# Designs tried in a protein design chat: VH-VL binders against Small ribosomal subunit protein bS1c (rps1). Part 24

Target 1, 263 residues: Small ribosomal subunit protein bS1c (rps1), of Porphyra purpurea (Red seaweed) (Ulva purpurea) (p51345)
Amino acid sequence: MTKNNESFTHRNFAAVLQKYKYDLNLGDIVAGTIFSFELNGVLVDIGTPVSAYLPIQEVSSNQELNNFNSLNINDTREFFLLDYNVESRQLILSIRRLEYIRAWKRIRQLLAEDSLLDVRIKGFNKGGMIVNLEGISGFVPNSHLNNFSKNTSSTNKFIKLKLLNVEEKSNNLILSHRRALIAQASSNLIVGNIIEGVINQITPYGLFIKAGNLKGLVHISEINVKQVERIPSQFKIGDTIKAVIIHVDKKQGRLSLSMKHLK
Below, E stands for the ipSAE of ESMFold2; O stands for the ipSAE of OpenDDE; V2 stands for 0.75 times the mean of E and O plus 0.25 times the DockQ between their complexes.

## First folded at step 11 (VH-VL; framework fv_masavibart)

Design x3 (from x1 with light chain S95Y; at its last look DockQ between E and O 0.61; V2 from the best seeds 0.00; counts 0 for: pae E 9.8 > 2)
Fold by ESMFold2, look of step 11:
Structure x3 (fold): chain C 263 residues (1-263), chain A 124 residues (1-124), chain B 110 residues (1-110)
Amino acid sequence: as target 1 above (263 residues)
Amino acid sequence: QVQLVESGGGVVQPGRSLRLSCAASGFTFDDYAMYWVRQAPGKGLEWVALIWYDGSYKYYADSVKGRFTISRDNSKNTLYLQMNSLRTEDTAVYYCAKDTYYDFYEGPAAFDIWGQGTLVTVSS
Amino acid sequence: QSALTQPASVSGSPGQSITISCTGTSSDVGGYNYVSWYQQHPGKAPKLMIYEVSDRPSGVSNRFSGSKSGNTASLTISGLQSEDEADYYCSSYTYSSTWVFGGGTKLTVL
C-alpha cells in the first residue's frame, strides 16, 4: 500500500490493533517512553506489543537538522500517531506533527484575542518583512510596516505586530505593525483632535503624514486647494502640516486626516 | 489563487439598465481598492470606475458619471456596477480589477489582477 | 478624460530591444509616478507588466523595464521573443482623481 500517502487506512490500523487488543487510532496523541536509539530513529514504548518508532525527520517542524539531542532514554512524553508502516510492522510516531497542531491552536487563539505580539524578525524581501511566530513563517507587507526601515541588522530583533490573516493549509500568516502601533496609541487617537506631522509622501490620492511613529493619510478631498492639479507643486516632502483626525480604522490600522477643519 | 469572475452582462436596448457583479476569491477583498475597466470591440481600454477598499471614495470616468454607480459588499466579497441609461457607446467587455496595494495608505496605484470580462451589448 | 499618446504599432526582430512611448502632460505622467503598463494578447484579459513607472510585479521577466522623462513614460522590452507579440497599454493617474489609458500599441515580432 505505497502508491499514495493514504495507503494505510483507519480500518487497516484498527485491524492490526484488534489482533493485539488495543484501542488506538491514527491521529491519536499518546504517551510514550523512549527506550532505544537507532541510526535513523528512536524506539518508543507506548504500552503496546507493536513496535513504535520515531523517525529522525519527525522530531522537529523546522528545516534545521533533525537530531536526537533533546531526547533521552527513559524520557516520557507525548507523540502523535502518524502512520503504520506495513513493511516494518511498526507504528510511526511524530513530534513534528504534534508541534504543528499545537502551534496552530495557539495561533488561532492569538487571532481571536486580537493580541498585541512581540515577534522576532527573520528577514526581508522586496514586498515586506519575514517573521517567525510559533515556528510558522509570517509576512508583514510593506504597507503595514509604516515607517519601519528594512535593514538586515534588524534580523532576530523583536517588533510589535498583530495578526491580520492566517491560512493553515498554506502555513502562512499575515501580520501588521501599523495595526499594532495604532492599538498602542489608541487612547490618544480621538476623532477631532489635531495632529501635527511631516509630509512623508505625496501620492495621487493625497498626503501621507508622519507624526512620531504613526502614519496617516490626508486624502485629496480633505485638502484646501482650488486647483487640484497644483497639489504636487504646493506641497513638499518634509513640510510640517497640521491635520485633524477624522477617522480611525482600528481593524485595518488606518488613520484618516483632514486639513479642512483646522482653526 | 486570486480570481475575479464577472457576471450580469447581456444584450439590452438603449435607455435600459444592467447590474454587473464581480465575485472575488483568493485574497482579502476588503483590503483592496477595486476597479471597472471596459473595452469596446476592437478598441482600446477605458477606465470606468474606482472604489476604495471600504467604499469611502468612488470615482468615475466623465463618460459614465451620473449614469453608473460603483459599489461593493465586503461581506460577500463582491463588486458591483449599476449601469443606468445605457447608450450604444457603452457596448464593451467589462473587466473588474483589483488594486496592487494591500491597503489604502499607499493609495490605488494600478490594475493588478483582472477578471476575464463580461460582454454588454447595447443595441436596438 | 484625455487619452495618453502611444504609437499605433512597433516592430522588432527576435533578440532585439524595442521601446514603446507613452506621452501625457504635467498633470498626469509628468506630475505623478503612477504610470503602469499592460500586456494584452488577443482574446485575453490585460496583464500588469510595470507599475509605478519602473517596478515589476512578481513573475514578470526582467526583460521588461520602465522609465520616464518629463511627460513621457517608456516601456522597454529587451531580448524580444515571439510571445511578446501583443497589444500594450499605458495608464496614468490624473489630477482629477481619475485614470486614463493610452490608445494602445501593437507589438509585432518579425
Scores: ipSAE 0.005, ipTM 0.509, lowest interface PAE 9.8, mean pLDDT 82
Fold by OpenDDE, look of step 11:
Structure x3 (fold): chain C 263 residues (1-263), chain A 124 residues (1-124), chain B 110 residues (1-110)
Amino acid sequence: as target 1 above (263 residues)
Amino acid sequence: QVQLVESGGGVVQPGRSLRLSCAASGFTFDDYAMYWVRQAPGKGLEWVALIWYDGSYKYYADSVKGRFTISRDNSKNTLYLQMNSLRTEDTAVYYCAKDTYYDFYEGPAAFDIWGQGTLVTVSS
Amino acid sequence: QSALTQPASVSGSPGQSITISCTGTSSDVGGYNYVSWYQQHPGKAPKLMIYEVSDRPSGVSNRFSGSKSGNTASLTISGLQSEDEADYYCSSYTYSSTWVFGGGTKLTVL
């Protein structure tokens, strides 16, 4: 609900609607028929004595699509009741807001299903990958991209992702490539199985192993070494090692490995 | 808003025990490693302990090893520090801190959020 | 665990640039890029200023920058302001999966 001028209150709006015995509220989804095009918007018949107005800026969530090309006279469709303009005495409608509401509803459903998603790549920044899901801008952090190479040639292509975090109030959409990869490989990722991979990163807390497109961690406690400080001398990036899968975290896309159980 | 609130500090005698708590809010608690850091009056910062996001691994400073135990209850979004056999040199403000992003793949980065701290005074 | 080595104090005039060094070993500062810097005003909790040697958290001024060479990390503050007067601590992750702090540096703005 956009708080208009101090002079227009919800009470004033209610009073106007009561005058015509209509039970409409700001925030309602209403059906309407487009009957006239104006310079900066369209007039819509929503069944009230006063015509409603759809500004051109409210036609789409995509600014590039804020034009009248998708609208026709006598088209009947749903609109979001956005505001009341006291000066023009018109109800202000929005398709943009309606699309937004529906997009998040779909995203919530997708989250509940926890399915693999085909998501369009929009670009890259220092922190990760920018994507689009249902018209909403999302983000894949670098930590969740695994071995994905950021390449501008990937822009506008689709990638398999899973949702990681969804916060509608903050318009925050986080997705994960590594979760998707784990999900895709899940039938082959059985605890107790041996996996072979290449060391691609050595950290103070363990060895990261690349097995195909998957990334696993051998924690330092799972390495058979007498002295942890010698790990960098005993292992090199590029070494091929075998390890046992000891844990698969599908929720976060984590693969835990052990070198102690290879006996 | 991300917030950490420490509690449980107070005055205790040497040899006694104390348990600190840190209540976390505003973030997914079980995705992050957590830390205890202390600061003696007029002194610098000293790292005390680290616990992984799922509690699977714990690390301690040599000065507290064998006496202190770090733990967490992810269902309650709470971090704990059990302090046994307290010494006068353990007197400090104790801070809980959150890692920037310490999940399985990112590893440790830094202490990005700190609580206000709770004062522990060990005196005879 | 030995603390990282920092100068006890540094000073500068408003508008100047100052650098604070943090020296460790190959097992900490020199081993990995897990060096972070913290600002602490009197009576306040520390604030993260730099992490992973040179990355800035959101909301931290671009006047703060970090670098590392060998076993020595450096925090540079450009365009020094009165509000920058505080204690600064470096920290590093170690080969033993522990953290170590420097002794702290008191920055005075003249």
Scores: ipSAE 0.559, ipTM 0.792, lowest interface PAE 1.2, mean pLDDT 90
ESMFold2 (binder alone), look of step 11: mean pLDDT 91; pTM 0.942

Design x4 (from x1 with light chain G31Y; at its last look DockQ between E and O 0.43; V2 from the best seeds 0.00; counts 0 for: pae E 10.2 > 2)
Fold by ESMFold2, look of step 11:
Structure x4 (fold): chain C 263 residues (1-263), chain A 124 residues (1-124), chain B 110 residues (1-110)
Amino acid sequence: as target 1 above (263 residues)
Amino acid sequence: QVQLVESGGGVVQPGRSLRLSCAASGFTFDDYAMYWVRQAPGKGLEWVALIWYDGSYKYYADSVKGRFTISRDNSKNTLYLQMNSLRTEDTAVYYCAKDTYYDFYEGPAAFDIWGQGTLVTVSS
Amino acid sequence: QSALTQPASVSGSPGQSITISCTGTSSDVGYYNYVSWYQQHPGKAPKLMIYEVSDRPSGVSNRFSGSKSGNTASLTISGLQSEDEADYYCSSYTSSSTWVFGGGTKLTVL
C-alpha cells in the first residue's frame, strides 16, 4: 500500500477551491461561525461550500478546555486553516495552532528586543528551573540561576529572566536569571569599580563572591601569590572581601573580579 | 548531539612541531572550559592542558609546560594544541574533552564529552 | 601531579556488586570534591560515569554510584552486566591546579 491517498498538498487544495472560486490556502487564518456539533468536533461556516471542521482536540493547547462545553453554536471566531482531510472531504481548522503561532511570534519579538521578563516558575529538575512563558515551557539552566534558591514554595511565583536562546521547532526556550540580574545592575558594573561581597564558594580555580543577587569570580590568578599558596587556610565561606571589577560579559552574564588591585 | 573531532595527528621526528585541532559542535562552545588529555599506547590517561572558556587562562601538566600551548578560536568553535620540541614520550592518542558544566563560570569538574582521539607518534 | 592508586584488576559475576577504589592524598582526592570516574572500552574514548564524587551524567545507569571517605574515592557498580567489562579510571583535581588520573582498573565480568 501507498501513502498517496492519505496525503493532501497545496496544489490539490488549490484545485478544489478553484472549482468553487475561493482563494484560500493552507496556513491562512480565516473567520468562521460554528453552526453544528458533530461526533468529535464542530462544523464551521467559513463562507465556502466546502465543509470546514474543527476537531475537539484543536480547540486549545490546554486539554482541559477541549470539550463541547467550550464551544457554542453561532460563535464567530478566527481559525487556522490546518489541513484538508481527503477521506472526509473536509477542511480541518484549528484554534490551538493559532494560539501557538501567536505565542511564538511574541516570544521571538521578546528575544529580539532583549526584553527583561517576569516569568512564572513551573518547577525544578536536576539541571535547572522549568518556567512558563506565553504558555510555552522554558528552561533556566543551573548556571544561569545565579544560585537562586531552588525551593518547592517558589512554584507559580515569578522570576526576572531574559531569553537566551529560542528553538521553535523543538519547542525549546532557554532563559537566564544571571543575564537579567547583570542587566538590571549594569549602570553600576563598570570595570575598575570596587564590589564588596561574601565568599559563597571556594574552588580550585578561585573564589565566588556573592554581592546581593550578583555572583562574581575572583580567579586564582587574580589573588596574591602567597594567598593562592594557602587559599583554604586563608579564606572561608562567609568571609567578606572587596574586589575590583575587571570584566563584565553582559551576553553571558559573567562578572570577573580581582583582588590584586586593592593593595 | 555534542561532538568533538580531533585532527592533525601524525608521525614526526623528535624536536619537531605539530599542531592539533579539535572541531566542536552541538553545544555553546564559548560557555565551556576545554581540555587535552593523552594516552600512550597501552598506558593510562594523562591530563595535558586546560583552557578557560574565553581563553584568558591556560593550565598545563608539568610534563608539557613550555613546550605545548593550548588555544581556542571561539568564532570557529575550534580548540588547538601547539606541540613544540616533541619527545618520544609524547607519543600518544590525544583527546580533546569538554567540561561537565553547562557554563564554565561554575568551574571545571570533569572531562564530560571526549573526541575520538588523534594519534601522534614521535620517532626517528 | 601525583598518580592515584587503583587496583590493577577486579572481577565479579553477573548480578554482583563490585567496588573500585581510588586512593590519593590530602593534596588531591582529600582536598576538593572534584573526583570523577571514566569507563573505557577497548579502542574507544573514555566515557564519564561519575563526577563531583557522586553525581551521574544524564544517560548513565543508576547501577553506577560514587563515594569518598578521606583520601579514598570509590566507584560501585551494582548488578554487574557483561557490558560493564572495561577499564575504569579515576581522576582528581589537585591543590596545585592540575588534574591527575589513577593508573586504571581492568574490570572482568566472569
Scores: ipSAE 0.005, ipTM 0.488, lowest interface PAE 10.2, mean pLDDT 82
Fold by OpenDDE, look of step 11:
Structure x4 (fold): chain C 263 residues (1-263), chain A 124 residues (1-124), chain B 110 residues (1-110)
Amino acid sequence: as target 1 above (263 residues)
Amino acid sequence: QVQLVESGGGVVQPGRSLRLSCAASGFTFDDYAMYWVRQAPGKGLEWVALIWYDGSYKYYADSVKGRFTISRDNSKNTLYLQMNSLRTEDTAVYYCAKDTYYDFYEGPAAFDIWGQGTLVTVSS
Amino acid sequence: QSALTQPASVSGSPGQSITISCTGTSSDVGYYNYVSWYQQHPGKAPKLMIYEVSDRPSGVSNRFSGSKSGNTASLTISGLQSEDEADYYCSSYTSSSTWVFGGGTKLTVL
């Protein structure tokens, strides 16, 4: 519960509401009708003797949308009961908080469905891609971007992604392009099938093979490496390699390949 | 907060078996390779075993190969070390450790988080 | 697998810089750039100080730095402080997809 001043307590709020025999609590979602515009907010009738107040800052989670253009006199809608202003004796409402709650609810549903999502690209940083889902800022790590080229021209475009990690309490939203790509190609990714691709990365633990937009790993244990020779001596970036699909991890978006099974 | 907690240590006779557990919390367990490292009393660190994110690959030190088995249950966020045919030289504090990087696309890099360790004493 | 070679002990005065060497082979230190350094105080678990030869984890002082030449990696501690007194271990990923540790170095701050 947010307190406006040191003198305001939960008890004070409860007492005020009790006086009018209303059973409202901070944090409730209430219906209200806009009946007056003020300089910095709007007055809302929520059925109490005391009018409620929606500050302009609480109109939207997007600061650019914190204006009254979307609101009309006599509009009835839901509001989040945010606080009580002791000085003005008004309940403080919020649409912004309500939108936030609903956004996360939707995200939880999307997580449960594990569907492919169209997500807006907001930008890039050193660590990955910044995206927006349901008004919430999300992040795609570099490791989950596969061969996606970070380009500023991609900003405000949509990309197919899947959810990877969702933590509402920490406002942490992680998504994966890799998972999405595997999901899209799933019908063609059958264990035992041969895939052809190009070595795009050589690591101490294996070879990464690019096949179209997909990236698979041939672990070092799955290649015939002469004991004394380094992998780079046997393979070069740019080489075309055939490999057998040995495992497809849809949950993590991992494609495991083997060169040992090739006769 | 990332945390690793080892358990299962104790005193055993040579030739006996012991199973160690490592409970992981504060991170996505199945995204990271995990390790066992041991340290004999008054001695240095010795790498024991490595297991990949999904358990698909396991590697062992020569000193424990054929006797020890590393495994994991990702549904329980737990790492295990089954130790068979224990020897006196296996006496050590056993640490579980988390790899620095997540996901097999990043690969193993280092031991960034360690547990407090559990003492295994093999004595007649 | 033979342990990487470290000096048994090094010492320095507060404010000085010291270097600890870690010598391996062409199959480990000289094979990959996956050398890491760990600090261990008595009765405590090791702490990662340097990874991938020269990278520092978050929260590690910039007084710690790492380098590598050939089959030898080095940990340098600048501006030596009393709290730096500990055992230090190097480790390297190997060509066999295993890990190996050095024998450890005891650092004494005089």
Scores: ipSAE 0.619, ipTM 0.826, lowest interface PAE 1.0, mean pLDDT 90
ESMFold2 (binder alone), look of step 11: mean pLDDT 92; pTM 0.940

Design x5 (from x1 with light chain S96T S97I; at its last look DockQ between E and O 0.74; V2 from the best seeds 0.00; counts 0 for: pae E 8.7 > 2)
Fold by OpenDDE, look of step 11:
Structure x5 (fold): chain C 263 residues (1-263), chain A 124 residues (1-124), chain B 110 residues (1-110)
Amino acid sequence: as target 1 above (263 residues)
Amino acid sequence: QVQLVESGGGVVQPGRSLRLSCAASGFTFDDYAMYWVRQAPGKGLEWVALIWYDGSYKYYADSVKGRFTISRDNSKNTLYLQMNSLRTEDTAVYYCAKDTYYDFYEGPAAFDIWGQGTLVTVSS
Amino acid sequence: QSALTQPASVSGSPGQSITISCTGTSSDVGGYNYVSWYQQHPGKAPKLMIYEVSDRPSGVSNRFSGSKSGNTASLTISGLQSEDEADYYCSSYTSTITWVFGGGTKLTVL
């Protein structure tokens, strides 16, 4: 909702609508028929004595698509009632806002379903991967990319992801590649099973094991070592290790492994 | 806004016990490792304890090992420090702190958010 | 657990650059990239200024930078301001899954 100028209040708008005995409110979704094209917008009949106006900048959320190519005379469709222009005495409509509302609604549904999603890669930055879901920009943190190689050649390709965090108010959309990988491999990831992988990272708190596209952690407490300080001497990056799956966290895409439970 | 609020500090005699609490808000508590750090009056910072996001692993400084217990209730977004067999040298402001990163894949990195601290005084 | 070694005090004039060193061992500062720096004003809680040797949290001035060579980490403050007067502590993760702090450095702005 655009901030009303001091000269126009919600009360004034209501008064105008009352004059015509219409019960419309800003923020409503209304049906309308396009009946005329103008230089910078489209006139729409929404059933009121005064025609509504769709500005060209409100045609799409994508600025590149803010043109009239997708609109035709006599097309009937839904519009979001965005504002009232006091000067022109026209209601201002928006398709862009409507698309936004619907996109987030879909995302909320997808979150509830917790399904694997095909998501378009838009690019990369230092922190992770930029993606697009339902027209909304999302982000995959590095920690959730596991061993995914950031490559520019991957731009505009699709990747399997799962939702991690959704915050509509802040327009924040976080997704996870590792959750998707765990979900895809779930039938093979059974607690008690042995997995073989390669040490790809050694930290003070444990060994990270790469098994295919999966990444698991062998916590230091799950390693049979007499002295923690000797771990770097006993293990090297590139070593092949067998470990037992002790926990699979599907919610966060975590794979916990143990070397102590090897039979 | 991320916030940590310590409570439970006070004056106690040597040999007694005290339990500190840290109420967390503004972030997903169960995704982050948590810490206790203390500072004696006019002295530097001393790390006390670390607890993993799910409470599965706990680590202590040698100075408090066997006497202090770190724990958390993720359902209440609360961190605890049970302090037993208190000594005069345990006198300090006790801070709870949040780790920079969530999840064990990122691992512990730093103390990015601190509470205001609670004063514990052990005196005869 | 031995504390990391910091100078007790450093001083500088407004606009100058100063560096605070933090020396450890191969089991902490030299062994891992888990060095962090904290600023503490009197009567206040510490504030994270640098983590993972050189990364800066959001909201921290770009005047603060971190580096490491061998067993010694360094905090550099450029364009020194009066508000920078505080105690500074380094910290590092260790090979024994513990954290260690330096003894702290008092920075005075002249």
Scores: ipSAE 0.601, ipTM 0.804, lowest interface PAE 1.0, mean pLDDT 90
Fold by ESMFold2, look of step 11:
Structure x5 (fold): chain C 263 residues (1-263), chain A 124 residues (1-124), chain B 110 residues (1-110)
Amino acid sequence: as target 1 above (263 residues)
Amino acid sequence: QVQLVESGGGVVQPGRSLRLSCAASGFTFDDYAMYWVRQAPGKGLEWVALIWYDGSYKYYADSVKGRFTISRDNSKNTLYLQMNSLRTEDTAVYYCAKDTYYDFYEGPAAFDIWGQGTLVTVSS
Amino acid sequence: QSALTQPASVSGSPGQSITISCTGTSSDVGGYNYVSWYQQHPGKAPKLMIYEVSDRPSGVSNRFSGSKSGNTASLTISGLQSEDEADYYCSSYTSTITWVFGGGTKLTVL
């Protein structure tokens, strides 16, 4: 490479901008107007004497959308000030980085608000359901799908979800249908009221009951049986039972039921 | 990564009390049931106790019922075993373990991840 | 005296398959699908190999498989390797909301 080419540092960049009375830092979001197309990017006027350039790779986080079709001459929009290229003496802009920042800002807001979301289904794996929220991959574990049937006909349909956990570093989201269903039904779920449903699953620690889209647990301590060892012989999948609501955990999306003292 | 670290083991005389702790990290602690399992020197594994994710249900082996108390502090990601009226047959390495299931509707099922163990020796 | 019966020892040659049995009653192994298997090397904590009769946790080789017939659960190890030499325990959830272990089986790889 060229031995005697003088390096332009970030310190020199700041000095040039200050000489021209511009207060601009790497990482800023700036307004700019697209004024020229090049083969591998576009030129943008951001109001400074330093040239600004949006490379085609920085147009979108989706590589299928890395083209100029969404951009027009004289469009004014916001850009992320990504870097300064010393060799070309250009500010490097990004829409891709801006999309990422805004998506995660929205995700954090949705988590903080405990928002009920309509989210598009992308597919399924053995562990659960795959979704896309704000362009970010999300996962709904099987235990959080409740009675939702996993089949390919559900792909691209919407499902009600809530965020459980977010991890920006790994670009991952964990979501829950169970928590969403409880939140939607919460005004009708009153402790002490009787719910009817069918036995969906029999375990040593209790019975799982399907009541519409809801799933509840009758713990073994809440079952009126004379001998605990006889649980499998007293109940079968598909039996209709009545149970009292004893606890509704809206935060965790859990419904606890009791068969004791039914009239 | 999931990590469980037991502490509080030591040498005690019969009839005395001891409290074990298990510090948890790398998972959402209050979504999982937790266990204590012990192994006497040169012997096999013995289940001691189980506590549900929120502490609402606690279960004990017959050999420790009435003497041991399992508890958890979900705000500190810590599991406890209070061991009262200790006997020489309680001498063992005590392990804490995390259940295999993510939440309430799929656990408890098995001892998924185990700690390193802490030795309790009951002798005069 | 244990509720679950395992053979005291089993041996096999490298590359062979072996099966370890675990026999209980209709109130545990026979009545429910909550059987699990643990591998323990000397001086180390146990490691979960199989749960819910036949399910394998992440990171466990597909050489390990589990099954159940009646009151007897089985752990099968295919393609034996020297690192498989360890103690193996079965466990089952019971109808009285307890866990029981088998007495353990020492696997020797010849």
Scores: ipSAE 0.012, ipTM 0.525, lowest interface PAE 8.7, mean pLDDT 83
ESMFold2 (binder alone), look of step 11: mean pLDDT 92; pTM 0.942

